VHH binders against Mechanosensory abnormality protein 6 (mec-6). Designs and how they scored, part 7

Target 1, 343 residues: Mechanosensory abnormality protein 6 (mec-6), of Caenorhabditis elegans (o01811)
Amino acid sequence: DLNKRVYNHTPGPCRVLTDNYKGTAGMTYVESQKRVYITLGYGRAHDLKTKTGIAFYKTNRTDGRSQQEMYDLIEMTINWNGYEYKKEFIPTGIDSYSSSNGRVLLYVINAHPNHQCIHFFQIVESSKLNHRKAICDPSFSSLQDIAVVGPDRLFVTNMAAFGRGWAQILEFSLQTGQGAVYYYDGSKLSTAASSLIAPTGIGYDAKRRILYVGSMIRESIFAYKVAKDTTLELLYEMMLLTSPIGVFVESKTGDIWIAAHPVIHESAWHYTHPENQNIHSPSQILRIRIQEEGNSWVTTEPYANDGATISASSSVVFTDEQMLIGSSFGRLLHCDLTHSYIT
Short names: E, the ipSAE of ESMFold2; O, the ipSAE of OpenDDE; V2, 0.75 times the mean of E and O plus 0.25 times the DockQ between their complexes.

## First folded at step 1 (VHH)

Design d06 (framework vhh_8emy_2; at its last look DockQ between E and O 0.01; V2 from the best seeds 0.00; counts 0 for: pae E 20.0 > 2, placed apart)
Fold by ESMFold2, look of step 2:
Structure d06 (fold): chain B 343 residues (1-343), chain A 121 residues (1-121)
Amino acid sequence: as target 1 above (343 residues)
Amino acid sequence: QVQLQESGGGLVQPGSSLRLSCAASGFTFSTYAMHWVRQAPGKGPEWVSSISGSGYDTNYATSVKGRFSISRDNPSKTLYLQMNSLRPEDSAVYYCAADLFGELGSEYDYRGQGTQVTVSS
């Protein structure tokens, strides 16, 4: 929007956790470990020179660490087990599964244009990932995000039929439904929803069995009921009037956190010129509380920035009165929440 | 099918200039970092130069810096290496290689068959 203005505000004190990578695009919270895992280096998919990898932030503020150590990220070491394409790894969307036997699994989207895949890892030892397998399919043209519903059972969003260029621009302008949600049942990949308009962030509420899927172009969140056989039934659309990119669902409350781009043309400009430090995309975080399923909800905005502090917010995690914000090409931000929750 | 075809090699005198070309097809050229790698008889491969997909970022081996210039023309899907002030130690088979987002010295996604450059009196 040409007339849209973004006024900066925060939910409490904020700080930069890292500025050492061109992109901190995806995050997942593993409660059993009190860790937020972050994917690093998405900018490499847009020709920025950056290291790629996965790191974690320890959310426990009472574990005896100093002020300097409290905000450290710890990088994971990846054991690829002979995987041929390890050099083609640009991690973005990420989610996790914690099993009853203590095993913690990570599922990571690889956004490498020639190797778009879902990578399956197990967390081993304190800071090592053991690669288990990859799923690569010719239909993966623009993978965006992932939501895990069980061990090796997951949904992924594929935003567009065309991965880039004028064809993708035309696809978005005409609002043709060429995006999809795919489902992997542990052995087979299938289409769970088709003809979607630019699906992006995806999040799962396990208690209510509701899958939330963002649509960048429609500026909405779609809510799907996940049936026992894992088929999807569209329940309703929540109009946000801002472009959702990342979705995080609180396990206790079912509240939905959204990383959004409120000015779509500035976001498009930023993505086409990510190297230009004068080109920013505003960053916005929304929190949605459902009051009547399908009928009413309350939306608050815990964070907004014109792009100077953090540009193109792509992910959000809330836990232990802490909020982390990831971005497509830049910083990872941490904020303390000192405001009251929605009641 | 992906193809990389080098041309422009030949026999030249020391101090001469030569321009190598690499024609690419079968992939989205503008998204790939491109590289020149050379191999002299009896020696291992030596990285020479790299250029980003956009063409803005370039890098050179210390042995050629200031003498060689890498460039690309994305509309024509062509990679170039301008080689000035050629020395006998520059004699090698020159290969072009494509790597979407890999690092210097990594295995490349695609590599051509090479063009011979010989610098001698």
Scores: ipSAE 0.000, ipTM 0.123, lowest interface PAE 20.0, mean pLDDT 83
Fold by OpenDDE, look of step 2:
Structure d06 (fold): chain B 343 residues (1-343), chain A 121 residues (1-121)
Amino acid sequence: as target 1 above (343 residues)
Amino acid sequence: QVQLQESGGGLVQPGSSLRLSCAASGFTFSTYAMHWVRQAPGKGPEWVSSISGSGYDTNYATSVKGRFSISRDNPSKTLYLQMNSLRPEDSAVYYCAADLFGELGSEYDYRGQGTQVTVSS
């Protein structure tokens, strides 16, 4: 894709919410709270100096806040409950679970090179998290994203055998298929899918019991039916002609939103030189509407940017005519969508 | 064959305690979230409590929180519900249910026949 060019367009007014954390890599929407939770500081995994943590954005527009306050991010305070490796927390992928009694849990991928783990948090106050536990496994080499399917039950993507650097690049170039989807059942970790080529974003449609897994190198989304025995049955592959990184599934419509890297060689250059602010990678947001029968779909492109406004989009959330775009090493972007892009 | 068999129900006075049990067989018990649901005459099913496969995560309906306690023993494949400070409004048929993911609002994968709990003076 050496000659591939991205043309800038927005679905409506956009603004930068933050540029202070060298990464807003992952997001999850909690409908019961009208909040988007964002992971901060992914750049630390690539030796950038930055604060790490979790913040949230309130999507409610009628809560009495001023126009300026409406776009504020609030950082969460984490009670680590004596967790020994709290200093090695570099959050990336994030998802959530809302219980019937109003309890909200956050599940977070730690991208630390030496402590790649799944962290479980409970929201105990408006801006406070209690760390509950961490699941670590030697098979975690390049954890990317997480999809929660129930309390203490989740799927995670492991992108490659190598975590980063030239070895990972080589692995991708050779397409050796060393990626996997792992399943945690509340007790044990198992392999749900193997021999995948650079699986990245993952999203779950609870209504249809469909798991969507992006493949960065194949430039595709894989749709899996989740069986009662937790096995994954491949239903179909959606070719995107772009590299999916983040996957978000709308709970109401089942539409799939994808944050992508449309120019993979520029993305690769950015990831190998994240300290250089002059190097950027184009960003792209896709929306895919699946037809009822599942044998057809419509793809639209609500957002594209050459990287000047937002570089290397990695996550996306859509709710209440608002779109948030996260990036691996930089800005969090907010956009208001016009009706023409929603329907 | 999958089986969930509830037991421990009965007639008790208000303020008393009762412990329900659910014996499971025919599936990998430890990998399923387990639930108690109840249905009173003339009312729809009401979720009571849930527990994750590992037992680490527990949830309760507001109406029973602080009074009921859910637990499980995976080696014996048994689910429990300790019910304290029982009230007449707790009277219902109590069902044990199993769900792989514990999805809210979803149909349970497996459900027992139920055990009657009656709280009356």
Scores: ipSAE 0.286, ipTM 0.672, lowest interface PAE 2.4, mean pLDDT 92
Fold by ESMFold2-Fast, scan of step 1:
Order: sequence, then C-alpha cells, then structure tokens
Structure d06 (fold): chain B 343 residues (1-343), chain A 121 residues (1-121)
Amino acid sequence: as target 1 above (343 residues)
Amino acid sequence: QVQLQESGGGLVQPGSSLRLSCAASGFTFSTYAMHWVRQAPGKGPEWVSSISGSGYDTNYATSVKGRFSISRDNPSKTLYLQMNSLRPEDSAVYYCAADLFGELGSEYDYRGQGTQVTVSS
C-alpha cells in the first residue's frame, strides 16, 4: 500500500481552529455541556518539553458569542490534589462519562514514555478539572484510546508490548500480535482481548452493546459484542484499506466515524521527524453505516486531505451536522456538513 | 448465585419518611452500579435513582430530586434509599437493580423481588 493517492474533499465549509499546539490527538464530546474536550500537545510523539494540556471547544454556536469567541479553545485548569506525576503530563486518548445529574467525568491517557497511566478527573466549575485517581499498571506499554462504558468503568487499547521505537517496528513487521484491550471495572484491571495486531482507536455503542476496535496494521475495525460479564465476542472484522487511528460512535445512529492514516509509512516518517515543517502526511475520515441485517455495512469518505490542511488525522467527533478533526501533529478542523457537499 | 433483597417498605402517611435497604450477595458489589426502580399499579416501571460502584456519581428522576437520597455501603454490600416528604404518587413496589455498565432506562443485569411502599391517609 505504498504511494496511495489522496483526493482532497470536504463535506462542507471547514475552518482551522488552532495552530498554537503541535497536537490535538484526542477528543471526547459532552452533549450536556455542548463541548468537545481536546488533549493538547505533541508530547506523545517526540518532546517532553512540548506544551501540553486539556482544552474545550463549544459546539453551541447560537449563544451570542462573537465570531472570534466562537472558534476559540478554552484551556482547562487542572487541580492535581497532590498527585506526584502532574509535572509529567502528556495527555493523548480521552473519553468521558456524563451523568443525568450533570456530573462529567473525564478519563485521560498520560502517554509518558517510561510509565503510562490513565488519569480520572471530574469537571468542576466551568473550566477546572479535579484529579480523582490514576491507574498505572505495569502492562501499560503503548496505550492508545479509551471507551467509557460507565462511571469509572472503561476499555482501553494497548497497541504493542514495546513502546515507540525500533522494537515496536520489529514487533509489527513480524506480526506477533502483542496488542490487547484491557477492561477496568472501577477496582481491577483485566485483559478483555489479547493477541491483537496494533489496536488503536476504540468506541462503544451502548445501545447495541458493541465495542469497535481499530487495527492500524490490519487496516480494519473489529466489532465485539459486550456480554453482561464484560467478556468480548468477536462478531466480525470490517476491512477499510486504510489505517484506523481514532474511532467515534454516533450514539443516535450507531454510525462509526474513523480518523485514519491512508499512507501509513508517511505518517510514521512524520512521527519520527515532527519538527520538519515540510513533511505533510495525509488525513482521511470515514463514516461506516451498518445495514439492518447487522452483518453488512457501507463506508463513505466525508473528508480527505493530502496533509497540507491537516496531517495524519488522529481523532474525529461528529455532532449536530458538525465534524471536528484532530491530529497528533497539530491543527484542529471544524467542518459544517451541508447536503449540497455530502457524497 | 446472585441475590438482591429489598426491605423497609410499609404503609405511611403523606409527609412521612422511609428508608429502603437492599442487601446484595453473590457478586462483586462495589463494581456494579445500583438502581432503584418503582412500579405503581397499572403503570410501567419508572427509574427513580442510580449510584455508581464507587458511590461517587448519583442520579435522580426529576419527580424525586430533592426529596430522595441514594447511598451505598460497599463493605456491608447494602444499597439505601432515603425517602423524605412522601406523597401519594410515590406509592409503588420499589425494586433494587444492578447493572455492570450503569445504563439508565435499559435492561438490568440483576433485579430484586421488590418492597411495597404505600403512602395513604
């Protein structure tokens, strides 16, 4: 799959929201607040000196804000409550749980190169996160993404036995399948699925009880039925012909949105040389709709770019005919979907 | 073998208080979200309140918010519902329910046999 050609396409008008951060790798949507929470910084890919944090973007654009205010990211203030690793925070994967009582919990992967953890936060006031706890299991070698299934209960992908570097590249080349999906039940971590090849994005359809797991190297999505005891039953594998990185499940329709790297060797090269402003790696967003018989699907491509507008799309959120696209290499896109520009 | 056993129901006058208890056994109580669901004669089941496994997150139906309080004691494996300022409309069989994922208004993993609450005279 060397030298795949990307044809630039947008589903409607798009706007670049920020160039201030090198990464916007993870996103989660909180409908009750009309906010998308975004992990900021390139620390996952390269340099611990890169500015990192968490910000939100408001999706309600009818509340009387000025044009400048409508497109601004608002940085969160973190209260670590004395937690030791607050100086070594490199946020990447993120997901949320919203209670009917208005409480919002955030779960964030800290992709520290020597020691990876998942941090548990509560949103307080308008722009503050209170740290509640962290889980830092020795098996966390290459955490990618989180799918929350309830308060303090989540699935998480671990891409490889080795962290990023030559050993991980060799692992992928040999197809040894050392990736896993872990499940945390609020007290204990267990292995929900093992022997996976480079699992990346993960999303949960609560209505159907289906967990979707991307495989970067297989260029596919695995669909698992989640049993009442949290065991996973593989239903099918959906081939994409592209490398999935981020997965978002639209709650109302069950549609699966995927942020993908269509030319994986270019994004891998970009990851090793993030400082080189002349490197552009392609971006692609897919939307999958499962048909009524439940074992067939159709795939559409609402967005593709050669990397000049946004490189290596890593996350996507869709809500109210709006699409947000994030990347580990920076920029955040906001696109309005219109019927006249949708395929 | 999973068991959920409700207690504390009875006949009370309007404006009174009751505390319902649910004793759980046969599963890891602290990992399950717990719910109170009620069903009045001739009506479908109505979700009343939920609490997460850790006890950190609580939710209430609009009809009971400010009057009812849900709590749990994980060491004793017991769920509670403190009901204050009871109204005739609160008369129902109250069921304790458990769900691993904490889903609201969906099918529960486990449900008890219920305890009758009657608010009259």
Scores: ipSAE 0.000, ipTM 0.388, lowest interface PAE 11.6, mean pLDDT 81
ESMFold2 (binder alone), look of step 2: mean pLDDT 84; pTM 0.845

Design d07 (framework vhh_8emy_2)
Fold by ESMFold2-Fast, scan of step 1:
Structure d07 (fold): chain B 343 residues (1-343), chain A 124 residues (1-124)
Amino acid sequence: as target 1 above (343 residues)
Amino acid sequence: QVQLQESGGGLVQPGSSLRLSCAASGFTFSDYAMHWVRQAPGKGPEWVSSISWDSGTTNYATSVKGRFSISRDNPSKTLYLQMNSLRPEDSAVYYCAKEVTYTSDSTTYEFDYRGQGTQVTVSS
């Protein structure tokens, strides 16, 4: 719907953690470290040549830090270990795997317009990433998000056959369904789902073995059962009446958190002028709880904004009554939840 | 500087076995998935097998599945390929690789950190 309106609503007090010029397109939560890893700079890299990278934010506020230090982002140093990357590093989608021995692996989409890859890192020391390998498949035309299911095993969404530009706009207008979900098994890439219309955010519920895939154009979430051989069985489609961009699955509850663009034509306009700070496009966060039967759900809206505080929300993480909201166009919000939205 | 040194090749009869080794240096071996790639005369490189950093995941080309077994020893920084039931079609120079990019259909796109290689010749 081109004429949607947004009612401004917050779940509690919110704080801006980054300057207005840094994009925060993707986030992943590492519970064992009490850290959220965040990809920086995406929305500004194309126009302003802004420094890009990966940073972390500590979610535990009782570690002896001052009030100022509690809200700091700490940038990671990347050790490329001899890997020659000729193109700029433009990190967007990110997910993680934590092993029982404390090892943490990060998987990061490099969203270069003409050559997209997924980079595999290991976290070493407190603020260093060691590069392990990259997958740069010719089918990677518009990678959006990653859902990790095991060490070096992941699902990834590819939104469209064409990258950003007129061909992708025509593709979306005709709704030809050229999006896909790919699966990487540690060695080989395969197609797990095809003929999808603008798949975006993706998240995995390990307890239920359900993969959730957002569709921006359909304004819905697809729920797939993941078989032991990693084949996908469509269970149902959840209609949202908003365009999902980022998906986060809360590990303890199975709740699905969605970062959404409620007025898609305004965010599309913003993407044509990402450096213009006078353009604001709305943001919306949804929380979905699947009911006991497993085939019905309740949707709540913990956050909505007209774009003045944060434009075009693209990522969300929830942990310990804290919500983090990111956007490709800048700003990172930290909100405290003053009450539960559990149904 | 990444260095890989392959060994263990030779001339064998069809149906024989060989074990290839790759000694790695210049990087943190235990942080990387490792690959075996082969190249026969007049042909492009063919990906053969891979193993994750923790040995939890192994993968094989269809042509070698059930005959070859990849393994690693992280303390000694060594990668192995056990080759059983060798066929004339397995004759190639075998390379150890750290950085491999893939195209769809499991074909090797390129590899930058291959060593000197070890020649395997299977003839009757």
Scores: ipSAE 0.000, ipTM 0.193, lowest interface PAE 15.9, mean pLDDT 78

Design d08 (framework vhh_8emy_2)
Fold by ESMFold2-Fast, scan of step 1:
Structure d08 (fold): chain B 343 residues (1-343), chain A 121 residues (1-121)
Amino acid sequence: as target 1 above (343 residues)
Amino acid sequence: QVQLQESGGGLVQPGSSLRLSCAASGFTFSSYDMHWVRQAPGKGPEWVSSISTGGSYTNYATSVKGRFSISRDNPSKTLYLQMNSLRPEDSAVYYCATEWELPGDYAFDIRGQGTQVTVSS
């Protein structure tokens, strides 16, 4: 629906943390460290001078930092450990696993147009990533997002047979259903779900063993029960009337946070011209609370913007009464939630 | 499928030392954190020690800290637990486990047979 309208509103005071990066496409929250890790530079695409990498934001405000320093991002240094990578690192989707021994593993999609891989890192020291391995499967044509379910065990969405461009737009227009969810068990990649129409964001509720997969074209979220053998059973499809891009599951409540494109045609055009700062695509964040039984849910909209403040929101994290919103095209937005209940 | 084979247990006197071994197969051993877990008669499983993929980080339960040392040899796909100054309360079946098999999270359906350690006078 091209006739959708956005009314600008925020859940509390908001501020832009960074304008210097042409993309903040993916985020993951590591509760044990009180840190959100953010992938940088995806929207640079063809601008080799724009820096790419990974940074973190500290959510804990009791650590003695100044008010200005509380909103600064800290960039990670990467030790590739002799991994010879001949292509550029363009990080997008990211997720994390925190072990019982306090070790944190990061899994990052490298969305290079001709060489898509998932890189496996370990966080060491305060701000350093050690590269452990990469998986680069020929089926990786349009990787979007990762949901980690255990150490080196993850689900990943592959949106389309074609990468970004006119062929992908045609694929979506014809709704050919060439998207998939892959599962990696630490050794082998398998197909967990196939014939999907533009699967995007993916999030895992470990307490309830439910995997949520966004469909950009269907404007919905699919909820799957994850069996002990990691096979997926479709429970239901939640219609959103907007295109989900990023999915975040709040661990304590089971609430589903969605970064969405309310006018998909405008965001699709923006993806073909990421360098054009005059293109503004609307941003929308939804919060979904599922009822315990009866297969019903309540959807609220904590944030919406016409694209002037943040264009085409692609990721969201909520923790400690704070919301971070990222975009494939730049800017990282931080909002404080003034009230814990938003209806 | 993960396969783990523990060995090195036995009957020893208090104050003795033992070194347990765990031979791993069916997965990329060097890519996973490894753990030692024990189960005493009539008790549930108790986490003992953890080691990171490269061996740089180790953790120990308070009851064994300073007496036990965990180590790994990635080329041979083997995990070790050096147990010093053994006490009667250390008597248990010892299992090696991957992160996803830790007590409280999951039933130990995939682990090996374990190795019995009995400390008695």
Scores: ipSAE 0.000, ipTM 0.232, lowest interface PAE 13.9, mean pLDDT 79

Design d09 (framework vhh_8emy_2)
Fold by ESMFold2-Fast, scan of step 1:
Structure d09 (fold): chain B 343 residues (1-343), chain A 123 residues (1-123)
Amino acid sequence: as target 1 above (343 residues)
Amino acid sequence: QVQLQESGGGLVQPGSSLRLSCAASGFSFSEYAMHWVRQAPGKGPEWVSSISGSGGSTNYATSVKGRFSISRDNPSKTLYLQMNSLRPEDSAVYYCARDIYGSGSYEDLFDYRGQGTQVTVSS
């Protein structure tokens, strides 16, 4: 019996954590703090009254909080340290670095349509971000996601030569491969990989030194070995039969979690009309476990929705039998994973 | 309701080509990945090829890579398998199947399967 185009299912009980912001596009997990940091307010690109910011969710459930308090988001206060950004702050992609001495650095894409930067923050006093610097390279036309490999050392995906609009649609339709992965070494930006077709989510497995890069149009994940000099060697391409948008690597297991758009033309329409709440795009989360030294893998689908609960899932984090799902169009979903789901 | 109908099979000599078609109805064809699966006499089913809903991504079994080409025409709701350089070991009933999303095993790859079309390669 077929009820829907996407077979709606959850890995356990789910709840919506927030609807205060139009967009929850990026997430990063800081294990030392037991916190997930979430970027809020992507809808500001089209509605200047939309609030933007960065908030965190606490993943530990044994710290004496009430049932209600367990699901609250706490908004960060940003201290810009005199940095005057003439274009609005629209945070999307985010990743973090945790030092052994408890210092946490956050790296955040500011996805203004015509001018994009990566902002460097340090977490201070529990709920405050101090701005340290920004990089605003002319090549930043369509930044998607960040994978941190060390303090102020990161890979970043740039999806297309053109920003959102008809030129980017033609670029994707022709599959000309104008996407890239850039590497920042703390001082200089370089091109780590080029001629890519719509690279999106990016995640790093530090134990195996493997960088995973999603391709929205190819519907695949590229796996690169990261050499000691940070040069990338393509190992293989994993075909997903769905468009990857967000990539999260579980540090404990090396499992790769993918937030995906199973119907890409619907999500593409949504990106051109983000203010239209009548547009619903399906959401899908995949979990991939690499086997036999990377020669094979098992894919499972812990979550799928027709778009009514969460539209066009763009980010995912998994930790402590909990899954968080975000979207550029709003809502943050929290699901508990039951033991019957584990593969 | 969902219906998949394969056609284009037949008896051919080794080295020949055949193009299989699958006509889909009862669902939003462009929103589903599609598969070709075959089953030879006395053997279990073997996955042959897959194509994403947009047609932007394709996969092939090692045994057919370089010889077979999967494609789709979303406006006409038709899936195709172009089979070149056919070998006796390609003889099987070929099935078109609709993807179930994110399947981790072959048995779970599809939720609907057609009736099949017989391909026989012999001299």
Scores: ipSAE 0.000, ipTM 0.095, lowest interface PAE 23.5, mean pLDDT 79

Design d10 (framework vhh_8emy_2)
Fold by ESMFold2-Fast, scan of step 1:
Structure d10 (fold): chain B 343 residues (1-343), chain A 123 residues (1-123)
Amino acid sequence: as target 1 above (343 residues)
Amino acid sequence: QVQLQESGGGLVQPGSSLRLSCAASGFTFSDYSMHWVRQAPGKGPEWVSSISSSGDYINYATSVKGRFSISRDNPSKTLYLQMNSLRPEDSAVYYCAKGPEQLVSWDEYFDYRGQGTQVTVSS
């Protein structure tokens, strides 16, 4: 819609945690550590000059840190453990698995433009990642996001049959269902869902065994029941008047948080001119509470911005009345929530 | 016995075109993804392009995108790489590789069964 308008508002006080990286596209929350892990530098996939990597932000603000230290990001060091293939690491989609013994595994999409892989890491010694393996299937044309369902078991979205370019634009314009959700069982990759239109963010509710998949072009979220054998049964489609990009599920409540592009033509324009610092595209965060076993839901909008504070919101995490917002173009935003309950 | 035999390389001038072929035998060609990998003197192997078993999913390295086209003919069990607008930087031995039965790591994509085919781009 060419006449969509964004009214700027925040759920409470907000601050910019970093403006030093061109891209903060993916985030995952590790509750046992009180940390959010953030992928940095996605702008390098668009030939922008930026550092890339993974950092964490501590959500526990009562641990005796100074006021200046409360908002610092800490970069991870990566031990590639002999993995020698010399492609650039351009991290984007990320998710995590925490075991009961304290082991934390990270799964990260490497978004090199025409050679996309998922890298498997283990967190060691506070700020170090040990590389364990990678999967690099030729079907990985446009990987977007990961939902982990167990140790080395995950769903991943592939947005389009074609990589970035005119063929993908034509694919989206015709609403041809060329997107997919793949499932990796620790050994083999299979297709869990096919004929999807521009699947983007993906999130898993482990308590309810529901997988949520965003569709950018349909402006909707698909909800699938995950069977014991990991096959997917479509339960319902929630129509949104916005393009979902990132999905985060609150484990305790089952609430669904969406990072969205409310004016998709403006974010599409920004993606064609990522080097232009004068271009801003709107950001929007939605919170959805499912009711009546999926027959109804309540949607609230805790955050919206015209793009001047943060453009094209791509990821969101909510924990302890705090919200973090990431973007493919940079800036990481932290907001405190003053009213967080949906009725 | 998996066997892959590359052909079609040669010495060409910058801006020229070449078409590489890979004849496959010893496995059900239509069940596996296929890849082109190249290795220039003194460098490690570089992935060039991949194609899924059906041909529906195709990927290219950034360095060759828009210049190279990968294709396959499942009935004839042949993989192709059409190389256009060749540059001196494209000079390498080109290998075709069979994809794994299961997707476990990047390293398992490369199966150098043939001797490769030498491409030299020089004026």
Scores: ipSAE 0.000, ipTM 0.117, lowest interface PAE 20.2, mean pLDDT 79

Design e01 (framework vhh_8fcz_2)
Fold by ESMFold2-Fast, scan of step 1:
Structure e01 (fold): chain B 343 residues (1-343), chain A 121 residues (1-121)
Amino acid sequence: as target 1 above (343 residues)
Amino acid sequence: QVQLVESGGGLVQPGGSLRLSCAASGFTFSSYAMNWVRQPPGKGLEWVSGISGSGYSTTYADSVEGRFTIIRDNDKKMVYLQMTSLKTEDTAVYYCARDWGDYEGSYFDYEGQGTQVTVSS
């Protein structure tokens, strides 16, 4: 028997920011704007009435907003700039790049079941996205997450050779390693790492030039050194003993934040029945600090929930003693941290 | 109060088998990954094996892979270590350890008494 319930705890007071949207699957933090950009609408793949899009949440708590306004999401308007596509926009993985002149670029996975793309946007005005281009490679079968390393230069995880369904379940059961990390250099797509088992979240530490890649099935994080030519050298594998889904790297400290599914078969069952409001999949957030020389690390668990407050946590952002947690099935949580358990 | 009580150790000949048990109490057992660690005579602690809270994922030290199997029973709040093809170098006190990551340089906070495994002719 693989069934279990999670021990519930929080790092401080938490509040639900929204019950109106399904699928807060991806988040990226833009420090220069004090904003977290959040993808909405994973549930669109199963329910065509589900609203999809991108919104932001302001992390600056002192800008004169009322307490009610302080916790609101603001939706972005997308200008597709003449780009034509016949596939629906189902945004999931997202990352950002802030240029030295103040421009902010967003990179967003469109998780259409049979034809996936990465869309390139520029933030303009307060709440508008201008579409710049898209890459829609035939190898994009199961894109999960993006790590931006420069303007229009990014790594992306592809979880499996087959999209969601029976063939992917058989692929995972056999553990034959059909997953990959692709690299886009602004012009061409290449394979940076192959033969991976269910790669999911990905995050980049620019100061240390380390790329972290989660493996859902192995319950681990792979750490790669990124060479100047962007080739990857595997440094080590960190065992989590829980399934990583989202990875966020705190730029100031190099701390690695993980949104995890501690009971993978329950979240998998939830993905087959996303419309059922009575299904609760456990959620877990880990924080990892690598010690000097990289020979050891400390792992703490700031948050865990049995799924009643938030199911199947898939994304996390930490900034200014605030933690945001997203889920593929909805709800967005904001927690204030009253403790720091990492040294 | 967290308690971990190991049992099943003893004297065994090289090539033999033993099954270690760990009874847990004082916490929500299924919410924690569990590990086996060992301390050979005159040496430091060595991590042996880990199992996720659900039991879905397991991992092993290179020195024991293919010979040891970690199992858990969440209803009984038990962790087991099935050891086969035992070698004299497996002689150690074995501890089960809760994986919470609150110690510097370690993933473990353990409170087990330990169980002695001696592999000799």
Scores: ipSAE 0.000, ipTM 0.098, lowest interface PAE 23.0, mean pLDDT 78

